# Ledger of designs, part 19: VHH binders against Toll-like receptor 5 (TLR5)

Target 1, 146 residues: Toll-like receptor 5 (TLR5), of Homo sapiens (Human) (o60602r691to836)
Amino acid sequence: YKYDAYLCFSSKDFTWVQNALLKHLDTQYSDQNRFNLCFEERDFVPGENRIANIQDAIWNSRKIVCLVSRHFLRDGWCLEAFSYAQGRCLSDLNSALIMVVVGSLSQYQLMKHQSIRGFVQKQQYLRWPEDLQDVGWFLHKLSQQI
Key: E = the ipSAE of ESMFold2; O = the ipSAE of OpenDDE; V2 = 0.75 times the mean of E and O plus 0.25 times the DockQ between their complexes.

## First folded at step 15 (VHH; framework vhh_8cml_1)

Design T1 (from S3 with A105R; at its last look DockQ between E and O 0.95; V2 from the best seeds 0.84)
Fold by OpenDDE, look of step 15:
Structure T1 (fold): chain B 146 residues (1-146), chain A 122 residues (1-122)
Amino acid sequence: as target 1 above (146 residues)
Amino acid sequence: EVQLVESGGGLVQPGGSLRLSCAASGFTFSDYYMGWFRQAPGQEREFVALISWSGGSTLYSDSAKGRFTISRDNAKNTVYLQMNSLKPEDTGVYFCAAVEYIYDREQEYDYWGQGTQVTVSS
């Protein structure tokens, strides 16, 4: 695979994602980091079909990490990416999709979205910690799954 | 329109107590972390306390620990800061802030109040 993981998130969450995850995980942000990540703002080809970019990112990454926020759920492209990622998982022996819930979203609220309902019901997902003191632990846990 | 309106500030003697309130409107209050910051004269704004959207997690600065208590009432869209054993160095403008999700207590917050003055003096 070209990338360790495709990080899928709403563009509205970019600043948070950059500070919370990319700075700690992506090798282009620091030589001390471990993962070569793919994300839209940096790695998608300008002028190329967006679906094509998403599919390429999904298939060229060992893992897919979806940061499911309220913004994510309101973004049709994010939901589409999630569906494609699930499709890939059907062809893989191992689950390549890591879902991370961000914010106060409840399971009930998540299940309102058809695109992720099945995943939420059948699969385990991660939740960004409510307690700020647990962020380090979470990043470690996420790293182990990537 | 998003609004955060602080109240409860005032003049108090050392060792006294104050309870600050921040009334929120214009956004889904129960989805946001709420924080208190303060700015003393000639100083930079500093973190005081933070409470998660559910109220299940709180965080305090070293100076606030043991003396201040942050709480929230989601039914009233209000966050509180109970300040006990106040000291002159606690003097400053206290600001309420809101952010949906957090990675660092010193991060940028989405919304800010105008602040309320707290003065601790004999």
Scores: ipSAE 0.873, ipTM 0.925, lowest interface PAE 0.5, mean pLDDT 95
Fold by ESMFold2, look of step 15:
Structure T1 (fold): chain B 146 residues (1-146), chain A 122 residues (1-122)
Amino acid sequence: as target 1 above (146 residues)
Amino acid sequence: EVQLVESGGGLVQPGGSLRLSCAASGFTFSDYYMGWFRQAPGQEREFVALISWSGGSTLYSDSAKGRFTISRDNAKNTVYLQMNSLKPEDTGVYFCAAVEYIYDREQEYDYWGQGTQVTVSS
């Protein structure tokens, strides 16, 4: 795999993703970090078909981390990427897809979206902590799953 | 149009109490962390208190701990700051702020109020 993980998120969340995750996980942000990550704003080929870039990222990454915020759920590209990543997991008999819920999204709100419903019903996801004191522990846990 | 409107500021004697309110409109209040910040003239804005969207988690600056209490009423779209045992050092403009996605208590917030003046002086 070219990447340890593809981070799939809405472009509206980029500042949050950079400060919350990339600065702590991605080797290009710090030599103390562990992972060679892929994300659209840095790694997609400019001017190319966006779905082709998403497909390439999914198949060239060992893990797919979908950062499910309200912005993610309102973005058709993000939901399509989630669906494609699920297809890869089922085909490979390997759970490569990591779902992380961010923000105040309730179980009820998540269940409204068919693309993620299977994960939501099984509660197969991590949740970014409501309490900031728990962020360090969460980052460690996420790192273990990647 | 998003609005955060602070009220309850004023002049108070040292040792006194004051209750600030911040009324929110134009967004889904219960999805947001709410914070209070303050700024004295010539000083950087500083963090005072933060409350999570559910109210289940609160954080305070060292100077606020034990004297100030942040609370929220999601039915009224309002966040409060109860300030007790006020000191002249608490003087400044107090700002209400809102953010949906949190990583740091002093991050850039999504929305800010215009502030309410608190003056602690004899």
Scores: ipSAE 0.733, ipTM 0.852, lowest interface PAE 0.9, mean pLDDT 91
ESMFold2 (binder alone), look of step 15: mean pLDDT 86; pTM 0.863

Design T2 (from S3 with S57R; at its last look DockQ between E and O 0.96; V2 from the best seeds 0.86)
Fold by OpenDDE, look of step 15:
Structure T2 (fold): chain B 146 residues (1-146), chain A 122 residues (1-122)
Amino acid sequence: as target 1 above (146 residues)
Amino acid sequence: EVQLVESGGGLVQPGGSLRLSCAASGFTFSDYYMGWFRQAPGQEREFVALISWSGGRTLYSDSAKGRFTISRDNAKNTVYLQMNSLKPEDTGVYFCAAVEYIYDAEQEYDYWGQGTQVTVSS
């Protein structure tokens, strides 16, 4: 695979994603980081079909990490990417899709979305910690899954 | 329209207490972290306290620990800061802030109040 993981998130969450995850995980942000990540703002090919970019990112990454926020759930492209990622997982022996819930979204609220309902019901997902003191632990846990 | 309106500030003697309130409107209050910041004259704004959307997690600056208590009432869309054992160095404008999700206590917040003046003086 070209990438360790494809980070799928709403563009509205970019600043948070950059500060919370990319700075700590992506090797292009720091030589001390461990993962070569793919995300739209940096790695998608300008002028190429967005679906094609998403599919390429999904299939060229060992893992897919979807950061499910309220913005994510309101973004049709994110939901479509999630569906494609699930499709890939059907062909894999191991689940390549890591779902991370960000914010106060409850399981009930998540299940209102058909695109992710099945995943939420059948699979375990991660939640960004409510307590900032647990962020380090979370990043470690996420790193182990990537 | 999003609004954060602080109240409860005023003049108090050293060792005294104040309870600040911040009334929120224009957004889903229960989905947001709420924080208190303060800015002393000639100083930069500094973090004071933070409370999670559920109220289940709190964080305090070293200066605030043991003296200040942050709490919230989601039914009233209000966050509070109980300040005890106030000191002259606690003087400043206190700001209420809101952010949906957080990576650092001193990160950029989505919404800010106009602030309320707290003066601790003999």
Scores: ipSAE 0.874, ipTM 0.924, lowest interface PAE 0.5, mean pLDDT 95
Fold by ESMFold2, look of step 15:
Structure T2 (fold): chain B 146 residues (1-146), chain A 122 residues (1-122)
Amino acid sequence: as target 1 above (146 residues)
Amino acid sequence: EVQLVESGGGLVQPGGSLRLSCAASGFTFSDYYMGWFRQAPGQEREFVALISWSGGRTLYSDSAKGRFTISRDNAKNTVYLQMNSLKPEDTGVYFCAAVEYIYDAEQEYDYWGQGTQVTVSS
């Protein structure tokens, strides 16, 4: 695979994603980091249609990490990418899709969204910690799943 | 329009106590982390305390730990800072701040209040 993981997130969350995840995980941010990551703002091909870029990112990445915030859930492209990635996982029979919930979204609130309901029902997600003192543990746990 | 309005500042003797309040409006308060920062003249704004959206998690600067207590009342959309054992070094303008998605206590916050003056002097 060209990438260890494709990070799928709403563009409204980019600053958070950069500071919370990319600076600690992506090798282009530091040679001490572990992973070759893909994300739209850096890695999508200008001029190629957006669906093609998303499909290429999903197929060229070993894992797909969806960062589910309120912005993600309000973004039809993010939900479409989640559904497409889920279809790849069923076809491959290996679960490559990692769901990460960010912010104050409860399980009840998450269950309202059909696109992600299967993952939510089965508790197949990680949650960005409410307590900042747990962030190091979370990053280690996410790294183990990638 | 989002507003954060601090109150409760004033002049207090060393060793005294003061309770700051910050009333929030224009956003869903229970989705946000709330923080207190302070700034003395000629210095950069510094972190004092943080409380999670549920109120269940708190974090304090070294200078605040053991003396200050942050709390929130989500029914009243208000965050508080109880300051005990005040010292002249605590003098400054205290700001309330709010952020929805957190990665660091000293990050840039989404919303800021105008501040309330706290002066600790004999």
Scores: ipSAE 0.773, ipTM 0.871, lowest interface PAE 0.8, mean pLDDT 91
ESMFold2 (binder alone), look of step 15: mean pLDDT 86; pTM 0.865

Design T3 (from R4 with S57Y D59T; at its last look DockQ between E and O 0.93; V2 from the best seeds 0.85)
Fold by ESMFold2, look of step 15:
Structure T3 (fold): chain B 146 residues (1-146), chain A 122 residues (1-122)
Amino acid sequence: as target 1 above (146 residues)
Amino acid sequence: EVQLVESGGGLVQPGGSLRLSCAASGFTFSDYYMGWFRQAPGQEREFVALISWSGGYTTYSDSAKGRFTISRDNAKNTVYLQMNSLKPEDTGVYFCAAVEYIYDAEQEYDYWGQGTQVTVSS
């Protein structure tokens, strides 16, 4: 695969994703980081159909990490990417799709969204910690899943 | 329209106490982390305290630990800063701030109040 993981997130979350994840995980942000990541703002081909870029990212990445925030859930492209990534993962004994919930989203609130309901019902997701003191532990755990 | 309105500032003597309040409107308060920052004349704004959306987790600067307590009342859309054992070094304008998605207590926040003056002097 060209990438260790494709990070799928709403463009409205880009600044948060950059500071919270990319600076700690992506090798282009630091030689000390572990992963060659893909994300829209850097790696998508300008002018090409967004669907085509999303599909290419999913097929060229070993893992797909969906950062599910309220912005993500309001973005039809993000939800479509989630559904498409699920289809790719049919033959993987360990799911290639990693769901990470960000922000104040309860299980009840997440269950309202059809595209993610299967993952939510099975508790198949990680949650960005409410306690900032746990961020380092969370980044370690996410790194182990990638 | 989002508003954060601080109150409770004033003049106190060293060793005194003040309780700051910040009333929030225009967003879903219980989805947001709330923080207090302060700025003294000629200095950069600095972090004081942070409380998570549920109220269950707090973070304090080194200068605030043990003297200040942040709390929130989600039914009243209000965050508080109880300041005890005040020192002249605590003098400054205190700002309330809100952010939905957090990675660092000192990050840029989404919304800011206009501030309330706290002056600690004899």
Scores: ipSAE 0.757, ipTM 0.872, lowest interface PAE 0.8, mean pLDDT 91
Fold by OpenDDE, look of step 15:
Structure T3 (fold): chain B 146 residues (1-146), chain A 122 residues (1-122)
Amino acid sequence: as target 1 above (146 residues)
Amino acid sequence: EVQLVESGGGLVQPGGSLRLSCAASGFTFSDYYMGWFRQAPGQEREFVALISWSGGYTTYSDSAKGRFTISRDNAKNTVYLQMNSLKPEDTGVYFCAAVEYIYDAEQEYDYWGQGTQVTVSS
């Protein structure tokens, strides 16, 4: 695979994602980081079909990490990416899709979205910690899954 | 329209107490972290306290620890800052702020109030 993981998130969450995750995980942000990540703002080909970019990112990454926020759930492209990622997982022996819930979204609220309902019901997902003191632990846990 | 309106500020003597309130509207209050910041004259704005959306997590600046208590009432869309043992160096404009999720207590917040003046003086 070209990338360790495709990080899928709403563009509205970019600043948070950059500070919370990319700075700590992506090798282009720091030589001390471990993962070569793919994300839209940096790695998608300008002028190429967005679906094609998403599909390429999904299939060229060992893992897919979806940061499911309220913005994510309101973004049709994110939901479509999630569906494609699930499709890929059907062909894989191991689940390549890592779902991370960000914010106060409850399981009930998540299940209101058909695109992710099945995943939420059948699979375990991660949640960005409510307590800042647990962020380090979370990043470690996420890293182990990537 | 999103609004954060601070109240409860005023003049107090050293060692005194104040309770600040911040009334929120225009967004789903229970989905947001709420924070208090302050800005002393001629100084930069600084972090004071933060509380999670559920109220289950709080954190404070070193200066605020042991003296200030942040709390919230989601039914009233209000966040509070109980300030005890106030000192002259606590003087400044206190701001309420909201953010949906955090990576750092001193990060940029989504919404800000106009602030309320707190003056600690003999």
Scores: ipSAE 0.879, ipTM 0.927, lowest interface PAE 0.5, mean pLDDT 96
ESMFold2 (binder alone), look of step 15: mean pLDDT 85; pTM 0.852

Design T4 (from S3 with L59F; at its last look DockQ between E and O 0.97; V2 from the best seeds 0.84)
Fold by OpenDDE, look of step 15:
Structure T4 (fold): chain B 146 residues (1-146), chain A 122 residues (1-122)
Amino acid sequence: as target 1 above (146 residues)
Amino acid sequence: EVQLVESGGGLVQPGGSLRLSCAASGFTFSDYYMGWFRQAPGQEREFVALISWSGGSTFYSDSAKGRFTISRDNAKNTVYLQMNSLKPEDTGVYFCAAVEYIYDAEQEYDYWGQGTQVTVSS
């Protein structure tokens, strides 16, 4: 695989994602980091079909990490990417899709979205910690899954 | 329109107590972390306390620990800061802030109040 993981998130969450995850995980942000990550803002090919970019990112990454926020759920492209990622998982022996819920979204609220309902019902997902003191632990845990 | 309106500030003697309130409107209050910041004269704004959207988690600066308590009432869209054992160095403008999700206490917040003046002096 070209990438260790494809980070799928709403563009509205970019600043948070950059500070919370990319700075700590992505090797292009720091030589001390461990993972070669793919995300739209940096790695998608300008002028290419967005779906094609998403599909390429999914298939060229060992893992897919979807950061499911309220913005994510409102973004049709994110939901589409999630569906494609699920499709890939059907062909893989290992679960390649890591879902991370961000914010105060409840399971009930997540279940309202058909695109992720099945995943939430059948698969385990991660939740960004509510307690700020657990962020380090969470990043470690996420790293182990990537 | 999003609004954060602080109240409860004032003049207090050293060792005294104040309870600040921040009334929020224009957004879904229960989905946001709420924080308190303060800015002393000639100083940079500094973090004081943070409370999660559910109220289940709190985080304090070293200077606030043991003296200040942050709480919230989601039914009233209000966050509070109980300040006990106040010191002259606690003097400053106290600001309420809101952010949807957190990675660092001193991160950028989405919304800010105008602040309320707290003066601790003999």
Scores: ipSAE 0.890, ipTM 0.931, lowest interface PAE 0.5, mean pLDDT 96
Fold by ESMFold2, look of step 15:
Structure T4 (fold): chain B 146 residues (1-146), chain A 122 residues (1-122)
Amino acid sequence: as target 1 above (146 residues)
Amino acid sequence: EVQLVESGGGLVQPGGSLRLSCAASGFTFSDYYMGWFRQAPGQEREFVALISWSGGSTFYSDSAKGRFTISRDNAKNTVYLQMNSLKPEDTGVYFCAAVEYIYDAEQEYDYWGQGTQVTVSS
């Protein structure tokens, strides 16, 4: 694979994603980091349509990490990318899709969204910690999943 | 329109106590982390305390730990800072701040209050 993981997130969350994840995980942010990551703002091909870029990212990445915030759930492209990534995972019988819930989203709020219901019902997701002191442990756990 | 309005500041003797309040409006308060920061004249604003959206988790600076207690009342859209054993070093303007998604206590916050003055003297 070209990438260790494709990070799928709403553009409204970019600053949070950069500071919370990219600076600690992505090798282009630091040689001390572990992963060659893909995300739209840096890695999508200008002039290609967005659907093609998303599909390419999903198939060229070993893992797909969806950062599910309120912004993600209100973004049709993010939900479509989640559904497409699920199709890849089911066809390969492989747990390539990692769902990470971010923010105060409850089980009830998550269940309102058909695209993610399967993962939510099976409790097949990680949750960004409410306790700031657990962030380091979470990053380690996520790194092991990737 | 988002508003954060601090109150409860004042002049107090060393060893005294104050309780700061911050009333929030214009956003869904229960979705946000709330923090307190302070700034002395000529100094950078520094982190004091943070409380999670549910109130289930708190985090304090070393200077605040053991002396200050952050709390929140989501029914009243209000966050509090109980400040005990006050020292002259605690003097400054105290700001309430709110952020939806956290990665670091000293990150940029989404919303800020106007501040309330705390003076610990003589």
Scores: ipSAE 0.709, ipTM 0.849, lowest interface PAE 1.1, mean pLDDT 91
ESMFold2 (binder alone), look of step 15: mean pLDDT 85; pTM 0.857

Design X1 (from S3 with Y33S W53S Y101S I102S Y103S; at its last look DockQ between E and O 0.02; V2 from the best seeds 0.00; counts 0 for: pae E 19.6 > 2, placed apart)
Fold by ESMFold2, look of step 15:
Structure X1 (fold): chain B 146 residues (1-146), chain A 122 residues (1-122)
Amino acid sequence: as target 1 above (146 residues)
Amino acid sequence: EVQLVESGGGLVQPGGSLRLSCAASGFTFSDYSMGWFRQAPGQEREFVALISSSGGSTLYSDSAKGRFTISRDNAKNTVYLQMNSLKPEDTGVYFCAAVESSSDAEQEYDYWGQGTQVTVSS
């Protein structure tokens, strides 16, 4: 695989993702970081079909990390990418899709969205901690999944 | 065979304290994150606290923060929950659970104990 993980998130969340994840995980942000990550703002080919870029990112990455926020759930492209990544997981015996819930989203609110309902029902997701003192532990836990 | 055995529950007045213990056997304890859950009659099982396999990181529910402390002793294969300032809403059966650190993506625990009753009554 060309990338350790593709980070799938709404462009409206980019500043948060950069500060919370990329600065701590991506090797291009620091030589002390562990992973070669893929994300749209840096790695997509300008001018190419967006779906083609998403599909290429999913197939060229060992893991797919979907950062499910309210913005993610309102973005049809993000939900489509989630569904496509699920299709890859079914064709690959190794589960590659990691769902991370970000923000104040109850299980009831998550269950309203058909695209992610299977993961929510199975409790197959991580939750970004509300308490910032727990962020270091969460990043270590996420890194073990990647 | 894997066994998780909780102890230390009992009847206590509001404001009191209890220390729960969970003795583990049948697996490599130091490879597992350990958690505590609780369940009142007629209610769903609820997360209370989690401690990483090394003991370097902890996570608490909102109801537990500031009142409960999870700790572990890997030499004794034991995880503890120190519960202070107990309230009637803390009443329930407390369960110990284990999950392999590399498998946390599923949010499912590999092993569960049988539980110990904690009752906080007026």
Scores: ipSAE 0.000, ipTM 0.100, lowest interface PAE 19.6, mean pLDDT 81
Fold by OpenDDE, look of step 15:
Structure X1 (fold): chain B 146 residues (1-146), chain A 122 residues (1-122)
Amino acid sequence: as target 1 above (146 residues)
Amino acid sequence: EVQLVESGGGLVQPGGSLRLSCAASGFTFSDYSMGWFRQAPGQEREFVALISSSGGSTLYSDSAKGRFTISRDNAKNTVYLQMNSLKPEDTGVYFCAAVESSSDAEQEYDYWGQGTQVTVSS
């Protein structure tokens, strides 16, 4: 695979994602980081079809990490990406999709969205911690899954 | 329309106390962590305190620790900042802000109030 993980998130979450994850995980942000990540703002090919970019990112990454926030759920492209990621998982023996819930979205709220309902019902997903003191531990846990 | 309206600011003597309130509307309050920021004259806005959406977790700046207490009432869509042992250096405009995920970085907050003036002076 070209990338360790495709990080899928709403563009509205970019600043948060950059500070909370990319700075700590992505090798282009720091030589001390471990993962070669793919994300839209940096790695998608300009002028290329967005769906094509998403599909390429999904298939060229060992893992897919979806940061499911309220913004994510309101973004049709994110939901489409999630669906494609699930499609890939059906063809793989191992689950390549890691879902991380960001914010205080309840399971009930998540299940309102058809695109992720099945995943939420059948698969384990992670929750971004409310306590900032737990962020380090969480990032470690996430790293182990990537 | 999203609104955050701060209140409770004013003039207080050193060593005094104030309790700020921030009334939220136009969004699902219980889905957001709430923070307080402040901006002193001629200085950059700085983080003061944060409370998670459920109220189960709080974070304070070094300056606020031991003196300030952040709390919230989700039934009232309100976040509070109890400020005790106030100092002149606490003077500034205090802003209420909402963020979907806990953060002490102001650029990550989605909604902001207009601020309330706090002046600590003898």
Scores: ipSAE 0.026, ipTM 0.424, lowest interface PAE 4.3, mean pLDDT 92
ESMFold2 (binder alone), look of step 15: mean pLDDT 83; pTM 0.831

## First folded at step 16 (VHH; framework vhh_8cml_1)

Design U1 (from S3 with T58I; at its last look DockQ between E and O 0.96; V2 from the best seeds 0.86)
Fold by OpenDDE, look of step 16:
Structure U1 (fold): chain B 146 residues (1-146), chain A 122 residues (1-122)
Amino acid sequence: as target 1 above (146 residues)
Amino acid sequence: EVQLVESGGGLVQPGGSLRLSCAASGFTFSDYYMGWFRQAPGQEREFVALISWSGGSILYSDSAKGRFTISRDNAKNTVYLQMNSLKPEDTGVYFCAAVEYIYDAEQEYDYWGQGTQVTVSS
């Protein structure tokens, strides 16, 4: 795989994602980091079909990490990416999709979205910790899954 | 329109107490972390306290620990800062801030109030 993981998130969350995850996980942000991540803002080919970019990112990454936030749920591209990622998982023997819920989204709220409902019902997903003290632990846990 | 309106500031003597309130409107309050910051004259804004959207997680600065208590009432869209044992060094403008999700207490917040003046002086 070209990438360790495709990080799928709403563009509205970019600043948070950059500071919360990319700075700690992506090798281009620091030599101390471990993962070569793919994300739209940096790695998508300009002028290329967006769906093609998403699909390429999904299939060229060992794992797919979707950061499911309120913005994510309102972004049709994110939901589509999530669906494609699930599709890949169906073809793979291993679950390549890591879902991370960010913010105050409840299980009930997640279940309102058809694209995510099945995954939430059948698979375990991660939650970004509510407590800042657990962020380090979370990043470690996420790293282990990537 | 998003608004954060602080109140409760004033002049108190050392050892005194104040209770600050921040009334929020224009956004889903219960989905946001709420924080208190303060800025003393000639100094940079500093973190004071943070409370998660559910109230289940709370963080204080070292200077606030043991003296200040942050709380929230989601039904009233209000966050509070109970300040006890106030010191002159607590003097400053206290700001209420909101952010949906967090990675660092001193991160950029989405919304800010205009602040309320707290003066601790004998």
Scores: ipSAE 0.881, ipTM 0.929, lowest interface PAE 0.5, mean pLDDT 96
Fold by ESMFold2, look of step 16:
Structure U1 (fold): chain B 146 residues (1-146), chain A 122 residues (1-122)
Amino acid sequence: as target 1 above (146 residues)
Amino acid sequence: EVQLVESGGGLVQPGGSLRLSCAASGFTFSDYYMGWFRQAPGQEREFVALISWSGGSILYSDSAKGRFTISRDNAKNTVYLQMNSLKPEDTGVYFCAAVEYIYDAEQEYDYWGQGTQVTVSS
């Protein structure tokens, strides 16, 4: 695979993703970091079909990390990427999709969204911690899953 | 339009108490972390306290710990800062701030109030 993980998130969340995740995980942000990550703002080919870029990112990445915020859930491209990533998992006979819930979204609110409902019902997701003191533990846990 | 309006500041003697309030409107208050910051003239704005959207997680600066209490009432869209044992060095303008997605207590917040003056003097 070209990438250790594709980070799928709404462009409205980019500043948060950069400061919370990329600066700590991505090798292009620091030589002390572990992973070669893919994300749209840096790695998509300008002028190419957006669906094609998403599909290429999913197929060229060992893991797909979907950062599910309210912005994510209101973005049709993010939801399509989630659905497509689920299809890849069945095709490759392994689970490559990691769902991370960000913000105040409750189980009830998540269950309203059909594209993610299977993961939510099985509680197959991580949650960015409400308590900042737990962020270090979360980053280690996420790193182990990638 | 989003508004954060602080109130409850004033002049108080050393050792006294004040309760600051911050009334929020124009956004879903229960989705946001709320924080208090302060700034003395000629100084950088500094973090005082942070409370998560549910109230389940609270963080204080070293200078606030043990003397100040942050709380929130999501039914009233209001965050509070109870300030006890006030000292002259607590003097400054106190701002409330709101952020939906957090990674650091001292990050750039989404919304800021205009501030309320707190003056602690003999």
Scores: ipSAE 0.770, ipTM 0.873, lowest interface PAE 0.8, mean pLDDT 92
ESMFold2 (binder alone), look of step 16: mean pLDDT 85; pTM 0.862
ESMFold2, look of step 19: ipSAE 0.760; ipTM 0.867
ESMFold2 (binder alone), look of step 19: mean pLDDT 86; pTM 0.860
OpenDDE, look of step 19: ipSAE 0.878; ipTM 0.927

